# Designs tried in a protein design chat: VH-VL binders against Ribosome maturation factor RimP (rimP). Part 19

Target 1, 164 residues: Ribosome maturation factor RimP (rimP), of Thermodesulfovibrio yellowstonii (b5yjx5)
Amino acid sequence: MNIKELKDKITDYANIVGEQEGVEIVNVEIYPGGKGLTLRIFIDKEGGVTIKDCENFSRAIEAILDVEDPIKSSYTLEVSSPGIDRPLKNKKDFLRNIGRDVKITTKEKIADNTFFIGKIVDVGDDWVRIEIQETKIKGSKKKGKTELLFIPFNKIIKAQVYLG
Below, E stands for the ipSAE of ESMFold2; O stands for the ipSAE of OpenDDE; V2 stands for 0.75 times the mean of E and O plus 0.25 times the DockQ between their complexes.

## First folded at step 10 (VH-VL)

Design P1 (from A14 with heavy chain Y104T R105W; framework fv_bexmarilimab; at its last look DockQ between E and O 0.03; V2 from the best seeds 0.00; counts 0 for: pae O 6.3 > 2, placed apart)
Fold by ESMFold2, look of step 10:
Structure P1 (fold): chain C 164 residues (1-164), chain A 124 residues (1-124), chain B 108 residues (1-108)
Amino acid sequence: as target 1 above (164 residues)
Amino acid sequence: QVTLKESGPTLVKPTQTLTLTCSFSGFSLSTSGVGIGWIRQPPGKALEWLAHIYWDDDKRYNPALKSRLTISKDTSKNQVVLTMTNMDPVDTATYYCAHSKYVTWGSGYTFDYWGQGTLVTVSS
Amino acid sequence: EIVLTQSPGTLSLSPGERATLSCTASQSVSSSYLHWYQQKPGKAPKLLIYGASSRATGVPSRFSGSGSGTDYTLTISSLQPEDFATYYCQQYGSSPLTFGQGTKLEIK
């Protein structure tokens, strides 16, 4: 069996496990490594993957690979998350990151700004809603409060997870 | 270039609390898949794992010591702090912090970069 | 907890010889969860082999690892002067994370 056929089979196993564990399979890579192959499976989850998500996925996929034994040589399994470096472009991208901070640049001003840092709180078919902390007003007794803002996807130049 | 460095007191009296800081550069603890572990080694003896903190702030402790350990991180300062209470002479060891490199997520990562270690002596 | 027992405790060999170091686990461990470290006197450990058989970046091809279940082996095919050190195996197939007690590889 060639690498393309093996990749398809591993992808099928990964998708089955992903549905069970509540994660999406973003990509599967197979490369030579060590005495055999390296399998690298990229997973993602709305709100971000946790170490427990990765542990649960890894153990479940290992169990299938042990039973089905599709690789006749030795192999090393790597499970990875594409994480914060992946640009947010469509509804699915924003849904996967609900609850996380994002930085967004827009083509035109929305609420007098073209650059935003805020938490994703909701996602519609053509928009994302973010929670932004309002700027402290000089001399005011009240300090920062949150503001909810709708940003249409078609006005977004670039969006990316923000960690600081 | 990944670097880690342990800092804190080198001499502690029995019953006191030890606080160690791991200062690092060349990576971010906010990056998915990254963790920092603490490992100690008594003179001439084997390595012993103490605690681990991950990018999602999940924390793992050696169950034999968990009542005495607290691990935390400050991602903005590139620091991880380990606190160990009620120190005894048997806790005399070199203490290391180490970057976790994952091979599989189930393994909790390998320790691919280590600090130089700091010797902590516990005596009256 | 999984106890890792390394054998021999001390191995005395000359440069050019073949070294075989054993790590035996008290319970079965998936090979993906077993790793090897090299430690020279006064220095921190360095990752050598991960997932039982994969060499870490920059590790010479004379180092090889093998094994499964409870029995794991590190082999150095032709010893160089810089290979005389203490070697530790490590697992995290089950909590707590544990290390073996080490094998000291000495120059004869």
Scores: ipSAE 0.180, ipTM 0.633, lowest interface PAE 4.7, mean pLDDT 83
Fold by OpenDDE, look of step 10:
Structure P1 (fold): chain C 164 residues (1-164), chain A 124 residues (1-124), chain B 108 residues (1-108)
Amino acid sequence: as target 1 above (164 residues)
Amino acid sequence: QVTLKESGPTLVKPTQTLTLTCSFSGFSLSTSGVGIGWIRQPPGKALEWLAHIYWDDDKRYNPALKSRLTISKDTSKNQVVLTMTNMDPVDTATYYCAHSKYVTWGSGYTFDYWGQGTLVTVSS
Amino acid sequence: EIVLTQSPGTLSLSPGERATLSCTASQSVSSSYLHWYQQKPGKAPKLLIYGASSRATGVPSRFSGSGSGTDYTLTISSLQPEDFATYYCQQYGSSPLTFGQGTKLEIK
């Protein structure tokens, strides 16, 4: 099993546990650690993730991992909140963050920019609308303009919550 | 099997325009998420991204070279063309075209297949 | 733009040894958008690791990637003769797409 396959499996297990524990799986990372592989699972929930949530999730997923035994070598499990750099990876993520500031990078220019900071004001099936607080172009800064911008999801290469 | 091949002049004079063609097979540039990127590498130096064109005709350019670059595709011919104007000896490099795949929501762009590259020398 | 700085510039090792290559970004890059390439002399680059830690198809298990934020690492657990090459990290978490300057892994 390669790392990708393992990641997929771990993600599946994580999602199962997430559903049971009432938390959302934000990201799963697998990388070599000091004692074999490190599995880092980022979880979130409305209102924020508590330490207890992390502990409960950790126990639950470890139970699955013990049974399914997808990793033949030693591994370390880390469960944590995504922090300030939580990626927005789907419509649900955007919906959950309506009213919050986000950073969005697009693969193409939209309104002459590829980097946006703005507040999510609306979310459609395949797009997000943001109120732009700042646009970043190489060598230029446009600040203080309030503009609503429509961004198709398929044009986004990176999006995350922005805390300012 | 995915294959890419760069073609064009191997010698260009200063101030002239370079036109390179990437001919590919094993995939279609009409496939969602597929793109072709151009990357160059001066002899003994690092890789430098030039331009990228995608299935939906979206185009991206290296900002430092944008004014000199044009990328286009002919999906029916399985070709991508890169033009670079006002060539200079400093532009001497091996030019690569590469297949890219974009998966939305977290994979980004990777260059998973490359042409063999073509050395372009700019000299008077 | 995000500048990727690789270290060391040159790494001299022997077959069987462990190689550790570093890639440092001038600003945070999502692990999903950090990739590694291998380039042998006279050849085109080859995708090695994508998303910081995922091995590309056909890449031996001795290759592994790790890291987050601004710090990423490529590790070769036991060097084989065919592993001596130049390695580049690459990001496209932010425009424009950028490469590191490369680390040359040479045989001691």
Scores: ipSAE 0.024, ipTM 0.564, lowest interface PAE 6.3, mean pLDDT 88
ESMFold2 (binder alone), look of step 10: mean pLDDT 90; pTM 0.924

Design P2 (from A14 with heavy chain R105Y; framework fv_bexmarilimab; at its last look DockQ between E and O 0.03; V2 from the best seeds 0.00; counts 0 for: pae O 7.0 > 2, placed apart)
Fold by OpenDDE, look of step 10:
Structure P2 (fold): chain C 164 residues (1-164), chain A 124 residues (1-124), chain B 108 residues (1-108)
Amino acid sequence: as target 1 above (164 residues)
Amino acid sequence: QVTLKESGPTLVKPTQTLTLTCSFSGFSLSTSGVGIGWIRQPPGKALEWLAHIYWDDDKRYNPALKSRLTISKDTSKNQVVLTMTNMDPVDTATYYCAHSKYVYYGSGYTFDYWGQGTLVTVSS
Amino acid sequence: EIVLTQSPGTLSLSPGERATLSCTASQSVSSSYLHWYQQKPGKAPKLLIYGASSRATGVPSRFSGSGSGTDYTLTISSLQPEDFATYYCQQYGSSPLTFGQGTKLEIK
């Protein structure tokens, strides 16, 4: 099993636990660290995640991991809230944040820019449309007329809610 | 099984245009998140990215070579074509086409399958 | 463009030894877009690590990747004879896509 496959499995387990615990799985990260692998799971819920939520979630998912035993080596589990800088990583994330301002960095120029701040106005299967408030070019700042911009997900390096 | 194969002339004269075809099987270039990239490697040197075409016909080029490069696809034939104009001896290299896949942002594009490469020599 | 600098240029080791390869980016690259390839002489590159730390399908567990920002590392815990090759890091966190100059891992 490669890390991707493991991540998928962990995500599945996390989702199961999330449903049981009443929390949303925001992200799952797996990386080498410490003694073996580090599993970092970000959870969220309406009203905010408490420490108790994290503890309960951790306990629950560990129970599943013990039974399913997908990791053949030692691992460390970390459960936390995403914080204010919650990354948007998938369609669901963007859908959830329709109407909110986001900042997006792209790996390639889109309309001559690579950094965007705008309001999510629409979300497709593999793209997001934003109403541009600000565009940044390397070394410059441009403010223009309100424009709707189509951004494919596959061109996004980073996206997160922008609080201003 | 994913396979890619580069075809085209192995000898090109200076100033001529190189046309390479990537024929592939085991996947479709109509599949979302799929792409084909061209990468070249001069003998004994490092890899250099040339161009990339995606399932949605989005195209990307190496800025340093953009003016000389054209990439296109024929999904029905499972082929991608790369043209490079004004060839020079410095362009002598093994040219690879490679399958790329992107699932969601955060996964990134990877070249997970490669053709065997074709050596193109530019010489008078 | 983002320049990836690999070090060392050549690494001479024996089977069974640990290999540590470095890739330094001229500017920050998201780990999601940093990959490693293995290339043997006369062969096409092979994807080894994607997203800085994820092993590609079929890649042995002795291979691991780590790092963030500008500094990334490929580690081979115990070298096998078939591991002696040239390794390239690659980024596409910013256009254009770029490769490192490679580290040649040769048998001592």
Scores: ipSAE 0.017, ipTM 0.571, lowest interface PAE 7.0, mean pLDDT 89
Fold by ESMFold2, look of step 10:
Structure P2 (fold): chain C 164 residues (1-164), chain A 124 residues (1-124), chain B 108 residues (1-108)
Amino acid sequence: as target 1 above (164 residues)
Amino acid sequence: QVTLKESGPTLVKPTQTLTLTCSFSGFSLSTSGVGIGWIRQPPGKALEWLAHIYWDDDKRYNPALKSRLTISKDTSKNQVVLTMTNMDPVDTATYYCAHSKYVYYGSGYTFDYWGQGTLVTVSS
Amino acid sequence: EIVLTQSPGTLSLSPGERATLSCTASQSVSSSYLHWYQQKPGKAPKLLIYGASSRATGVPSRFSGSGSGTDYTLTISSLQPEDFATYYCQQYGSSPLTFGQGTKLEIK
């Protein structure tokens, strides 16, 4: 079996396990490592992948690999979560990060700004809603007030989780 | 460059509580897939795992010692703290903190960077 | 708890010889969860092999690991003077995380 065919099989197994374990398969990589193969599976879920998610997925996929035995050589299985600083590009990316701070740059001004830092509170089909902390508003002395802003996806140049 | 350093008392009396701090640089404990473990080694004896803390604040303890151990992190200071209660002479050991990363090692964690360790002696 | 039993306890060999170190688990462990460390006196352990067979960064090719299930092996194909140290295997396929008791590789 060639590497492409093996990758397709492993991806099929991973998708089955992902459905059962409540995680999404982001990518599957297979590459040589010394004499054996390295099988790397990237998983994700809304709110971020925990260490328990990684452990549960790994044990489930290993059970399938033991039965199906698709790899005749030695191999190392690696299960990983993507980093939280990955760019957000589509609706799924924003959904995964509900409750986190995000920095967003837009093509055009929205509420007099093209750069925003705020907490993701909701995501629609073609927009994201963020909560921003306003310490000063023109013509107002109020502090600590939060404001809600809708940002259409089609106006976003880039978005990324903001850690400070 | 990844570095870790253990700090705390080197001499403790029986029944006292030991508090050790792991100060690290070259990585962030807020990064997905990163953890810090504590391992000890009595003089001339094998390594023994104590506790682990992960980026998502999940905490794991050696069940034999769980009632005596507390692990916590301060991500803003790049520190992890281990507290061990009711110290006894058998707890005399070199205590290490070590970086662990889930990526590239499958589901099992390995300790790819270690501090130099600190010897803690428990004597009457 | 998975007990890792290493054999022999002490292995006395000369430079240039081949060393074979055994790690036996009391229960089956997936090879992805089995790792090897090298420790010299007065120093912290150093990761050598992870996932049973993958060399850590900077580890010479004379080190190799193999095995599955309950039986794992570390092999050093041609011993160099700096290879004389104590070697530990480690697993986290099941909690708690455990280490073997070590094999001391010494000069004959």
Scores: ipSAE 0.202, ipTM 0.639, lowest interface PAE 4.8, mean pLDDT 84
ESMFold2 (binder alone), look of step 10: mean pLDDT 90; pTM 0.928

Design P3 (from A14 with light chain L97W; framework fv_bexmarilimab; at its last look DockQ between E and O 0.03; V2 from the best seeds 0.00; counts 0 for: pae O 9.2 > 2, placed apart)
Fold by OpenDDE, look of step 10:
Structure P3 (fold): chain C 164 residues (1-164), chain A 124 residues (1-124), chain B 108 residues (1-108)
Amino acid sequence: as target 1 above (164 residues)
Amino acid sequence: QVTLKESGPTLVKPTQTLTLTCSFSGFSLSTSGVGIGWIRQPPGKALEWLAHIYWDDDKRYNPALKSRLTISKDTSKNQVVLTMTNMDPVDTATYYCAHSKYVYRGSGYTFDYWGQGTLVTVSS
Amino acid sequence: EIVLTQSPGTLSLSPGERATLSCTASQSVSSSYLHWYQQKPGKAPKLLIYGASSRATGVPSRFSGSGSGTDYTLTISSLQPEDFATYYCQQYGSSPWTFGQGTKLEIK
């Protein structure tokens, strides 16, 4: 099982537990480090996530992981809220932030750039469209260019709300 | 084994341009998620991030110093070069290059390997 | 920029004692983007904790990190002689990427 497959598996387990515990799965990250791999799961809910929510979620998902045993090596589980600097990872995240400025880093060049700051103007099943406010070009910034850019989710390394 | 080493002048006169080279081994800057950052540290003071270059040639600069900084890479030579113009005695510091690793999607970057650093003194 | 303020500036403790180091951000930083480094005199910094709470490779279990939002903590449960150094927190959440001013952990 590769890291992507593992992430998908963990995400599936997380979603199951999330449904049971009444929390939303915001993000699942896997870190090489700590006690083997580190599984970091970000959860959220209306009204805010409490420590108790994290504890309950952690206990529940650990139970699944113990049974399914998807990781052959040792691992550490971390459960937390995303905070205000919440990464945008899925369609729901982007939809929630339509009209807001976001910064996006891509893993490959799109229109000769890999970093974008723009306003989310539209969201599809696997893409986001942004109105670019700033484009980072090789060692320079171009300001004032208003351009609509289509960015597939699978090309995004990082995305988050940009507060300026 | 990942190794980095800074090289360049250890003495620079005011207003001159500093050129530092980071030579590295044990990894390739063509590998996705890899980057090289420059960080400096004045004697007895804290660390200051200067610039960063990624595998895809994306670059980041400290806004306060952006006008003075240029970072570039030669992947074939396993080198990253930093230039800093108009040096001043206040720029006296140990300059480090560091390997940055993108841990996982959305996790960001860390400086997980560092060169030994090179002390650059700016003096007339 | 996000200013990271570490406290205390200097911490004097003895081997075997518990050390608690604080890092406070001027604005909220994602825990994923908060890291800790250890630096010994005359040496380059070493990555210690990444993502607020994950130990880097080879880092002993006595080191732990916690926190969220604006408040982060590095804890050393039982100090060893080799742990006496300067510790820096660093954020990758917003440009410029900034470091704290450091906490010097010295032997009493």
Scores: ipSAE 0.010, ipTM 0.554, lowest interface PAE 9.2, mean pLDDT 88
Fold by ESMFold2, look of step 10:
Structure P3 (fold): chain C 164 residues (1-164), chain A 124 residues (1-124), chain B 108 residues (1-108)
Amino acid sequence: as target 1 above (164 residues)
Amino acid sequence: QVTLKESGPTLVKPTQTLTLTCSFSGFSLSTSGVGIGWIRQPPGKALEWLAHIYWDDDKRYNPALKSRLTISKDTSKNQVVLTMTNMDPVDTATYYCAHSKYVYRGSGYTFDYWGQGTLVTVSS
Amino acid sequence: EIVLTQSPGTLSLSPGERATLSCTASQSVSSSYLHWYQQKPGKAPKLLIYGASSRATGVPSRFSGSGSGTDYTLTISSLQPEDFATYYCQQYGSSPWTFGQGTKLEIK
């Protein structure tokens, strides 16, 4: 079996385990290393992957790998999250980042603003809801009070994770 | 460059509460797979694991000491705090904080970067 | 609790010699959770080997680990002056995480 076929097989196993454990498989990488193969599986979950997710995934994938026996060398499990500078474009992107602060620019005014910084609290099919603790009006920041704001996806020019 | 540094009192009296702070740089405790553990070493004796905190705020404690330990983090300050109640002379040890990463299956429980340690002496 | 017993307690060797350090667990431990650390006097421990046989970043190839079940070994194929230190094994196969009592490797 070539590396492409092995990667597809491992990805299938990982997806099965991911469905069982409530995590998304973002990527599977297989590299030659030492006397065997290095297997790297990236998992993610809306709101962020937990250590329990990692432990449960490890146990479940090990069980399948032991039975199916496709890799006889060591492997690496790497826990990942979405890249911080990656733009948020669709429902899946926003779901993956629930609980994180986001900056959003809209093409039309919503509640008198076109730029928002807030925490993602909920995501619908065509909208995101954020908890705003500050609003950027050119050169000004407000803080100390939170509001929930509904932002339709079709009004978003740009959205990305905000770190301050 | 990953660095960790322990700070807090170096001398405490029996029955007092010890509070130690781990200040770190070169990584974020918000990064998936990252954790901080506390380990102590009495002079001339084996290392003993105390507690661990993960990026998702999950906490693990040595069962023998669980009733005396509290671990918490302040991600905005890059700090982890360990509190240990009812100190006794047997608790005299060098206390370390250490970084862990879950890169290899189970390797998130291995301590790949350590602070320099701080000696805490418990004496009347 | 899993007790890790290291032997010998002290090992006296000369530079250039081969060192063999043993770690025996009171019950079986998955090799994925058996680790080795090096500690020099006055310094923090340093991770050497994780998962029984994988070298940590920057660890020279003269260090190797092996074993499974209850019996694990750290080998240093040709001792360098900087290798004289105390070595600890550690497990996380069962809570609490435990360390062996150490093997001190000293210059003969």
Scores: ipSAE 0.171, ipTM 0.616, lowest interface PAE 4.1, mean pLDDT 82
ESMFold2 (binder alone), look of step 10: mean pLDDT 90; pTM 0.922

Design P4 (from J1 with heavy chain S102Y; framework fv_zigakibart; at its last look DockQ between E and O 0.48; V2 from the best seeds 0.00; counts 0 for: pae E 2.8 > 2)
Fold by OpenDDE, look of step 10:
Structure P4 (fold): chain C 164 residues (1-164), chain A 121 residues (1-121), chain B 107 residues (1-107)
Amino acid sequence: as target 1 above (164 residues)
Amino acid sequence: QVQLVQSGAEVKKPGASVKVSCKASGYTFTSYYMHWVRQAPGQGLEWMGYINPSGGSTKYNEKFKGKATMTSDTSASTAYMELSSLRSDDTAVYYCARDRGYYTWGYFDYWGQGTTVTVSS
Amino acid sequence: DIVMTQSPSTLSASVGDRVTITCKASQSISSYVAWYQQKPGKAPKLLISAASSLQSGVPSRFSGSGSGTEFTLTISSLQPDDFATYFCQQSYSTPLTFGQGTKLEIK
């Protein structure tokens, strides 16, 4: 079994456990480590992932790995949240980040701009509403009044959490 | 001029369903979200949800999920709201209301005249 | 859900009076508040949006103010046509919510 195949298998197991534990599998990474392979599984959850969530997930997936034994060498399992660098792509992503500042780039002008920094205030099936804190235009800084902006998902090129 | 004309009053028994219509005129129907708001007798206003006639996307107040179904017919410039499993506490005047804005939505600039739905045994 | 607490529930006033109705939000909603007037048997009418923006056709005696959590509707000089029920509404987030209303009646 090559690393790709193993990754796919681990991902499958992870998804099973994710469904059971109520967490989303964001990514699975496999690295050669000093003591064999390192399995890094990134999980996420609406409202945020807790330490307990990680522990529960770890236990559950280890149980499957023990039974299925897909890894012939020693391995280390790491379960963690994806961090702030995860792109926001769908409703679930935005829902998980309600109340957080995000930066959004759109493919067309909305309210005469294509780049926004604001707090996610509300999320719909096909849109996000942000409270704009700052609009950055190349070559100029416009600080306007706080405005709520309705942004359809299909107009978003890129979105991610913004820490300032 | 913008007008929203709703269907007439309904009297239903518990467990029944009712579908209220809201015919829009005087503007491009698909360019504005249509909201539904109810008002029980002597009570305040309660937002039920909205429909985007363009594409048919909806958002419901959680309170009315499973109770209300919002649809639209663009060819008829008409929004519909169906209430299922009617109970006595569903007795109210139901309003359709146009959202004023596109990117800055949430205000209702035009209202239907209201449809009274009475649920009684 | 954002709760809009409106006060008073009932207000008696006379023609010519200055009237103020208050709405308090359970959390900060910036300036995203509308005010509606409703007369018996009629649909609500939008008076003010964005806390202070007077709608077209609405008399200038109506005004709105406030930001954050506290908002006010003011009628500078009450006219006979102004006796009605008034509602505040937040448009900050769904579900959209209204105040419980203020019935303005003639003294």
Scores: ipSAE 0.638, ipTM 0.842, lowest interface PAE 0.8, mean pLDDT 91
Fold by ESMFold2, look of step 10:
Structure P4 (fold): chain C 164 residues (1-164), chain A 121 residues (1-121), chain B 107 residues (1-107)
Amino acid sequence: as target 1 above (164 residues)
Amino acid sequence: QVQLVQSGAEVKKPGASVKVSCKASGYTFTSYYMHWVRQAPGQGLEWMGYINPSGGSTKYNEKFKGKATMTSDTSASTAYMELSSLRSDDTAVYYCARDRGYYTWGYFDYWGQGTTVTVSS
Amino acid sequence: DIVMTQSPSTLSASVGDRVTITCKASQSISSYVAWYQQKPGKAPKLLISAASSLQSGVPSRFSGSGSGTEFTLTISSLQPDDFATYFCQQSYSTPLTFGQGTKLEIK
């Protein structure tokens, strides 16, 4: 079966396991890697996903894969949470992270900077507002001042949750 | 010189529609969000929403969703607001107002002169 | 929605007086407040942004202060041209909201 059909089938299995383990399936990726296929499944839940959640999901989905045997070649299974390594790209991504720190790189300079770290305060259909906690960010108008920055999504190259 | 020039006053019957225009000059139209604010007779100011002329994205105050439709024509540097199914309580002065964005978002440094819309039978 | 409550609703004062108009937000909004002056039949005019930043061309007798939930507009020496209605407005989050206005009447 083709990759798309395999992805759909794996997604079905993942959703079954997700209900059992209390997690949502964010994305499924299948691509070549190493000696066979790499199967990456991204999971999430309210309150955040722990490493143990990922390990439990991995074991459960692997049990189904062993029984259903949809992949005849060797494969590597990777289960990850969104957020720590996942870009924020759309309104939903930013909304789910309101109140959290984000690091944002912009396509062009805004007040002499292209890199910003701040707390997500508000989100619109095509923009995000972040509250910047000034320490060493160049382009600050006043040292130690908190600034609220409005950034249209089309000005963003990359945004990620910032944990310090 | 930044200028926002709005279309003239309108008198309408209940159930009709009206489309107010706001022509911008003296700046790059697509670099600034355009907001609409209304003021009923003898009343304060009420934010209705905005349009981003770059791409046409909008945000409406929930009170005006389904009532107001905001659009823009970038080639004419003009923002529009259409009000549908007019009622007498839609009688007000309607202003367009410019927003610079970034660190100065939400502050309206330039306003149109206002368009009076009167709805009566 | 963030409610902005202005006081007083009407203020009568004489030329030369120091007047203060206050605005209270229903939640903390840091310093993200604007003040506008509106004369009868005219569009509002921006006086102050970011609670305390005076707009170019606005007389220095106007000043703003405050952070968090309480904000003030002060006119240090009232002039005849200052007859108007004054509005505060929060720019912290949508929907953007205005105070109900303060009508300043010069005695």
Scores: ipSAE 0.295, ipTM 0.647, lowest interface PAE 2.8, mean pLDDT 87
ESMFold2 (binder alone), look of step 10: mean pLDDT 94; pTM 0.956

